# Designs tried in a protein design chat: VH-VL binders against q9nrl2r1430to1533. Part 49

Target 1, 104 residues: q9nrl2r1430to1533
Amino acid sequence: GGVHELSAFEQLVVELVRHDDSWPFLKLVSKIQVPDYYDIIKKPIALNIIREKVNKCEYKLASEFIDDIELMFSNCFEYNPRNTSEAKAGTRLQAFFHIQAQKL

## First folded at step 19 (VH-VL)

Design k192
Fold by OpenDDE, fold request of step 20:
Structure k192 (fold): chain C 104 residues (1-104), chain A 123 residues (1-123), chain B 107 residues (1-107)
Amino acid sequence: as target 1 above (104 residues)
Amino acid sequence: QVQLVQPGAEVKKPGTSVKLSCKASGYTFTSYWMHWVRQAPGQGLEWIGEINPRGGTTNYNQKFQGRATLTVDKSTSTAYMELSSLRSEDTAVYYCARGTEWYQKPGLYFDYWGQGTLLTVSS
Amino acid sequence: DIVMTQSPDSLAMSLGERVTLNCKASQSVKTYVSWYQQKPGQSPKLLIYGASNRATGVPDRFSGSGSATDFTLTISSVQAEDVADYHCQQYYSYPYTFGQGTKLEIK
């Protein structure tokens, strides 16, 4: 993508990482800690992976970037029941993301 | 050395509010979740809520939702729990307890506890 | 809310005996269980987290096991200083909930 768009993606990822509710999303879920995670989630993704893709200019469209972020949240809600800390964090972070994504 | 210092006791009338303090030292205050847990006399522990001092994000036990308010003062490394509409059943020792770091699952453990504040609610 | 039920409510053991404390969850909490020791007049102290991980400084006579709904805290050889209330806690979902506690005394 363009320089400005790339910078916007970078900045948004930074803001997501710094958010209080980023802890479930900073890196891929540990198979050791969550043995059945990858039996359920077939397209795992995390903010560190998304950041890497941004740095490698793999996103040509904002929609592609947004799709990965939404996938990250979708995975969280698919695996975690609503009352888990992961799901609660995901809900708030996603809301934050939706607001910030309007700038893209 | 990690320390959480709480006042010894508070006495309140029913219907009033109380704001309990928890002064943290010996670690980076904004890097760890802070939890509040109470214990009625002779009873078990009851989780009230948690706060991330970094951004102020909170999660509450719905039992206390709307009645308990968690806040922090970063400049003094102090956590606060305000409880309104006090009733006799709120009589308990209230603990603050340090949780995990900001990048960890917050409820994983509470590794350091304050000495607790005895709140007595009576007419 | 997830209910954590501890058993027994209280027990008295002789020095050196093996102590087994149980905690049962009303639904699966995976391995998201912690154990705390609370001596008389003191604040709780972390013993075990993640069902089986011993916290720093905790004597090796303490061990935790279990998954899903059934959890156990074991003291291989109980000592006088182990007189306390023991609390299990789940952190699988909000609100975090504790058992009612088990009181351990020495005969």
Scores: ipSAE 0.907, ipTM 0.954, lowest interface PAE 0.5, mean pLDDT 96
Fold by OpenDDE, fold request of step 20:
Structure k192 (fold): chain C 104 residues (1-104), chain A 123 residues (1-123), chain B 107 residues (1-107)
Amino acid sequence: as target 1 above (104 residues)
Amino acid sequence: QVQLVQPGAEVKKPGTSVKLSCKASGYTFTSYWMHWVRQAPGQGLEWIGEINPRGGTTNYNQKFQGRATLTVDKSTSTAYMELSSLRSEDTAVYYCARGTEWYQKPGLYFDYWGQGTLLTVSS
Amino acid sequence: DIVMTQSPDSLAMSLGERVTLNCKASQSVKTYVSWYQQKPGQSPKLLIYGASNRATGVPDRFSGSGSATDFTLTISSVQAEDVADYHCQQYYSYPYTFGQGTKLEIK
């Protein structure tokens, strides 16, 4: 149910944040540090935003939660070439997420 | 004060392996990336790899992929680099260097360096 | 791999002169460049990160600039203690790569 899903979402976000490869995703990309980021990425998202949405019970379906997480990774891979530290971290974190998401 | 302590020297024959140590102190060992960089005599610096001591995540220079192994011992705040199948070209000073915090982009900087270990590979 | 090429390979300057060291990347690395100072017989020391940010404790006479492929480390007034090799490094993509270094001496 909704309460169970909420708890599962919370736990999964915690696990993602604690992961070694979470550093690109903890907060929104800084426009100061990456001036062209928001010219390319039109739907920016990060784990702190997703966490807030979870806390506010904005996800009614697991698919909605998953969509936001996948968007986060999609943004990373769209902006960052494969051999960047961001892309490498994203690849591993996404794999971890896919395993954990099976429990939802 | 942040310190990274490394042994002074190692002498090895070609084809063997070596495990270099780097003992960290003066900071929270698990909160910062650790990097390994080598410098052949009279040459520039060459990045080998990085490890996040928190979870053990590693990234390697593909040149060393499969031959270099980075590990950590959290209980002793010690980082290790093992290099196998040694060759004469591996003769160099090997540095450990502290990187950024775990939540920052790795590689941004190496702010503290060990004194380096001179590895000599010769028959 | 991204190649970082430093220039010149070596230079000798008089005390108090302005020193300019260059680093060129084989492709754009944005501003993801750091500079290190390595005195004879010592380990490298961080000077600049993010192309233009001076590390803690680094004298004001050191400054970094540049973006994309061309980067510069400047010493506004070179001092005797600045005799060293200087290394640039990119961290845009794996593997991180360094320039071949520039040797700075005092006349």
Scores: ipSAE 0.905, ipTM 0.953, lowest interface PAE 0.5, mean pLDDT 96
Fold by ESMFold2, look of step 19:
Structure k192 (fold): chain C 104 residues (1-104), chain A 123 residues (1-123), chain B 107 residues (1-107)
Amino acid sequence: as target 1 above (104 residues)
Amino acid sequence: QVQLVQPGAEVKKPGTSVKLSCKASGYTFTSYWMHWVRQAPGQGLEWIGEINPRGGTTNYNQKFQGRATLTVDKSTSTAYMELSSLRSEDTAVYYCARGTEWYQKPGLYFDYWGQGTLLTVSS
Amino acid sequence: DIVMTQSPDSLAMSLGERVTLNCKASQSVKTYVSWYQQKPGQSPKLLIYGASNRATGVPDRFSGSGSATDFTLTISSVQAEDVADYHCQQYYSYPYTFGQGTKLEIK
């Protein structure tokens, strides 16, 4: 709730985007480049979408914001085997997120 | 025009280390992944690892984990690969190669390659 | 590690012939395959990425195809300057791996 909580969500998203390992999560996965992605992932989400939701005040609770971020990582690990560059990036960015979320 | 400049040759004894350089020019150094690949005489290509010069994130071929260290110097646009505990089987040409932009899947392509450094480990 | 197996190991072709080089992955790599040309005494040069996308400046006679485990590089009309080793590479998962190469010669 409130202006300071929304600013904290925005600051956290900015930190995630700035991280080296954000590259798989910046935008939704391209159907052209990854044709089977949307056959497997039914609730797609990415940092640009989450950032829009923060800007539009669509998160009423911190848990809703955290759930979308965790969904983003869960999608990554569901689609990508552990030895892929996407999964390695997701593991490191998720660890970074957990550290930063404690400031919330 | 993109260029990756490497020294031509190095000779080392077993048990020592080497630090190979790759000087980049003609593009924004911190915007692209950098890869290292080697080729033993008469053999195929072997990927060693990659580094994101933006924040220094590295990924290594597990075969080289613990022996290879990738670093960059942003101020000189230079990538480095250090290989320790050298053995005769490390004799190869070592290439640096530019990867994709940082926001893309690394390894998608290596579009510019250095001319390679021939490392000879003997005696 | 994903093994990339190229065939044939070598071949000799006449000028103007159609050449087909094969690359087989030990498991699905989707379309995450690139092809490199390495002329004698030179560094590799990118030809194809994403299985079928021709890199900038690569002549139209080069094309790539395939998905999952079976990939092909085709040279529609071989030229003298095409004498080289050709390497396929997967970038689907770590470590990235190259095939052993196919050497193309002109008769």
Scores: ipSAE 0.759, ipTM 0.920, lowest interface PAE 1.2, mean pLDDT 94
Fold by ESMFold2, fold request of step 20:
Structure k192 (fold): chain C 104 residues (1-104), chain A 123 residues (1-123), chain B 107 residues (1-107)
Amino acid sequence: as target 1 above (104 residues)
Amino acid sequence: QVQLVQPGAEVKKPGTSVKLSCKASGYTFTSYWMHWVRQAPGQGLEWIGEINPRGGTTNYNQKFQGRATLTVDKSTSTAYMELSSLRSEDTAVYYCARGTEWYQKPGLYFDYWGQGTLLTVSS
Amino acid sequence: DIVMTQSPDSLAMSLGERVTLNCKASQSVKTYVSWYQQKPGQSPKLLIYGASNRATGVPDRFSGSGSATDFTLTISSVQAEDVADYHCQQYYSYPYTFGQGTKLEIK
């Protein structure tokens, strides 16, 4: 919705990208490198796509932006068992996201 | 050219701690994961943990959680592994090894290894 | 922990023979397996990553294959300088684990 919220979510996306644990989420998973990913994950999303959607003002409600971020983490936990490097990174980045989202 | 330089040997008594160093050169230190792996005499390789020198994020083999601490000094391009409460079974060669770039899966490969530090823990 | 079991434990080969080293994971590790060569008194050296990708500078006689639980390292024509221990390693899940190794010798 408001311009203040969109500016805050652009800043939040920048902070997520800079975090050490962003590496599994920077861009969509390669089907060549991970052949079965898209057999399991049907709503793929990544930080580069979310950032473009913010830049193009495609989020009408703040909840839509938050839903895409949470979908990104949910996909990670669905595909990756909890002892994988991706799941560990996702857990820490999601915790960071929740802290930053509270600050607005 | 990439180099990881470690001290050749350390001798410690049981119950003490050691802080092993790994001096990196020939690449951008903060762009790559760093791993620590040990090998007891006549034994296989055992992964201890990894650190992202960029922001200091670590992941440990749970076997070493609470005893091993990985740190870096960005200004000297040096990685450290501290192991506390040493026991005789900690006697091993300890390697540092460079992992993948920070934006990739960290364990994909270890492409450069230090020469290893032989840690001997004995009375 | 995922156990990586290598076979055989040791192998003696004639120069020029084809060598096949096996590595079996206790559960699926997809293609997240790397192979290392370790000569006596030396650090490990990367040969193969992602089950089948040859690392830079590794001779073409080395190749890897496999997925899920069964992996192989093949040396198409063994050379004298290939005498070493060979380790497979999974990086699918923590902790990363290595096989016990296969010692390759020349008859």
Scores: ipSAE 0.754, ipTM 0.914, lowest interface PAE 1.0, mean pLDDT 93
Fold by ESMFold2, fold request of step 20:
Structure k192 (fold): chain C 104 residues (1-104), chain A 123 residues (1-123), chain B 107 residues (1-107)
Amino acid sequence: as target 1 above (104 residues)
Amino acid sequence: QVQLVQPGAEVKKPGTSVKLSCKASGYTFTSYWMHWVRQAPGQGLEWIGEINPRGGTTNYNQKFQGRATLTVDKSTSTAYMELSSLRSEDTAVYYCARGTEWYQKPGLYFDYWGQGTLLTVSS
Amino acid sequence: DIVMTQSPDSLAMSLGERVTLNCKASQSVKTYVSWYQQKPGQSPKLLIYGASNRATGVPDRFSGSGSATDFTLTISSVQAEDVADYHCQQYYSYPYTFGQGTKLEIK
């Protein structure tokens, strides 16, 4: 929807980006640094892309925005074993997201 | 010029606690992960944990979880490691080491190290 | 925990010789390995990260290679100042772990 809803999506993305554990999610994973990532993850997404979609009003429903954020975490847990720094960051940031999303 | 300054030595009795300091200079303190690593005499290196000084997020070696506490004071650019319930096996040199920028994988490298604090735990 | 096993434990080399130091991980760590030099009485110094990237200021005679479980550090022409312990370290998964080290001496 409306102007208030678009501002809420933007604010939520800003809060996620500011969190210490956002580092794995700021941009798409580099094929050079992680050569096999795109063999495993077929629907890549990152915070900079989600923020761009908010700026372009591409989310018609709050559920679409939430689905992209949850896809981002799901990709993290699919690719990364639980004992990696990426998976631990994802777990904490997802918990933070759930708290912030209740304010939506 | 990046510097990490640590006190040279500490002597403690078993069962007590110690809080070791690491004063950083020559770079933006909150932009880089900080790590703690120890080395017992004649032994290899053992990673203790890491802290993001930006928001205080920590990750610990599970061996030290519950005994080690990493903190920072942003106003003095100082990192701290507190180790509780000291044992003689904790006798080691304790290093602080600067990691990567906060937006990178934290363990990628430790590019600057303090000279270490020798902690001796003995009755 | 991922165990990093270095070989040999120690070696003595003549000046100018080529040195190869080995590091084996107990399971795949992809390319997430770094190498450190530690001279007697000093703190460690970063040499290599990401298995093969030289850190700033590290001489060209140092190079690294490997992936998955098998990693090497090569010194193409050993100099007197290379007397040190050399440690490999994985940062793929927690806890980050170091190998036990290889002690390099000059004959």
Scores: ipSAE 0.766, ipTM 0.920, lowest interface PAE 1.0, mean pLDDT 94

Design k192
Fold by OpenDDE, look of step 19:
Structure k192 (fold): chain C 104 residues (1-104), chain A 123 residues (1-123), chain B 107 residues (1-107)
Amino acid sequence: as target 1 above (104 residues)
Amino acid sequence: QVQLVQPGAEVKKPGTSVKLSCKASGYTFTSYWMHWVRQAPGQGLEWIGEINPRGGTTNYNQKFQGRATLTVDKSTSTAYMELSSLRSEDTAVYYCARGTEWYQKPGLYFDYWGQGTLLTVSS
Amino acid sequence: DIVMTQSPDSLAMSLGERVTLNCKASQSVKTYVSWYQQKPGQSPKLLIYGASNRATGVPDRFSGSGSATDFTLTISSVQAEDVADYHCQQYYSYPYTFGQGTKLEIK
C-alpha cells in the first residue's frame, strides 16, 4: 500500500477517464437533466469524486477504492435499462476496470 | 466550417458488399461520435450505428448487426460503413452524421449531415 | 424497439398560421427526443434536441415540448421556407428510432 498503492489508484482513474465509455461517469448526474435520478440513487458517485478521494489519500485499502468504483457501476445499472447507451458504456467500462484492477 | 463529404452514388448486385466513405473536415474528427443513417425512397430515417473515432467504440442497430461494419481512418478524417450481403431492400440514401462530443451522451443529436450516398442494389 | 409515430402524415397550412406536429413514443423515452427538418432533395437538419432545446441558428418560431410518450414540435408562424418533412427521433435506448415523418406544405 502506501505511496505505491496511491499511484496505482491514480493511474487506474486516469485510464478509466480516458476510456471511450467513460462519458456517463465523468461527473455527477445533473439533477436538472435527470430530475428523478436522486430519488432512485442514494449514493451518487463519479470518477471526478473518486479522483478527488484518491488525491486526498482517503483510500486506505484497495478494497475501499474498488468498492467506490463498483458503486459507480451499480448506480448506472440500477438507474439505466440494459439497452441504454449508459448501460452499454458501463458494461464495457466495468469489464475494462476488472481487468485493470487485477494489477492492483 | 464543418463538412461531411460523401460520394454521390453506388450501384451493387445482390449478395455483394459496399463500403461507403464519409470525409470529415472543419472540426476535430476524433472528438465527435459519427453516426450512419439511411433513408429508403419515400420512407423515414433508419439509424444504422455509431462509432467513436477516438477509440473505435461502436454500437449497432441489431437489425444490421453482423452485416454492417463501422470504421474510421484518423489520418484522413474519414469514416466508413461497410454493408455486406446486399439485398434490394438496402436501396437507400446513406447519410453520415456528426453526433455529440466523445464525453457526451451519444445520440443526443446529429448536428451536421453529409449529402448522402445513393446505394442502388439491383440484379 | 421503441416505435415513434408522427401525426399527421401530412398537412397544408397558410402562411403565418400556427403549426403543431405530434410524435408519440410506444413507451416512455423521458425527454430524449430530437426533431429534424428535411427539405426536398436535402439532408436532414437539426431543429430541437432534448425535447425542448433549440439548436444553434434555428429560428425562434420553432419550439419543442413534451415528455414520456407525447412530444410536439410547434411553428408559431409558418413561413414559405418551412416546407419540408419533419422527423422526430428518440435516443433513450438502442436502437435510436425515428418517426415516419410529417410532410408540411404551404397552401
Scores: ipSAE 0.902, ipTM 0.952, lowest interface PAE 0.5, mean pLDDT 96

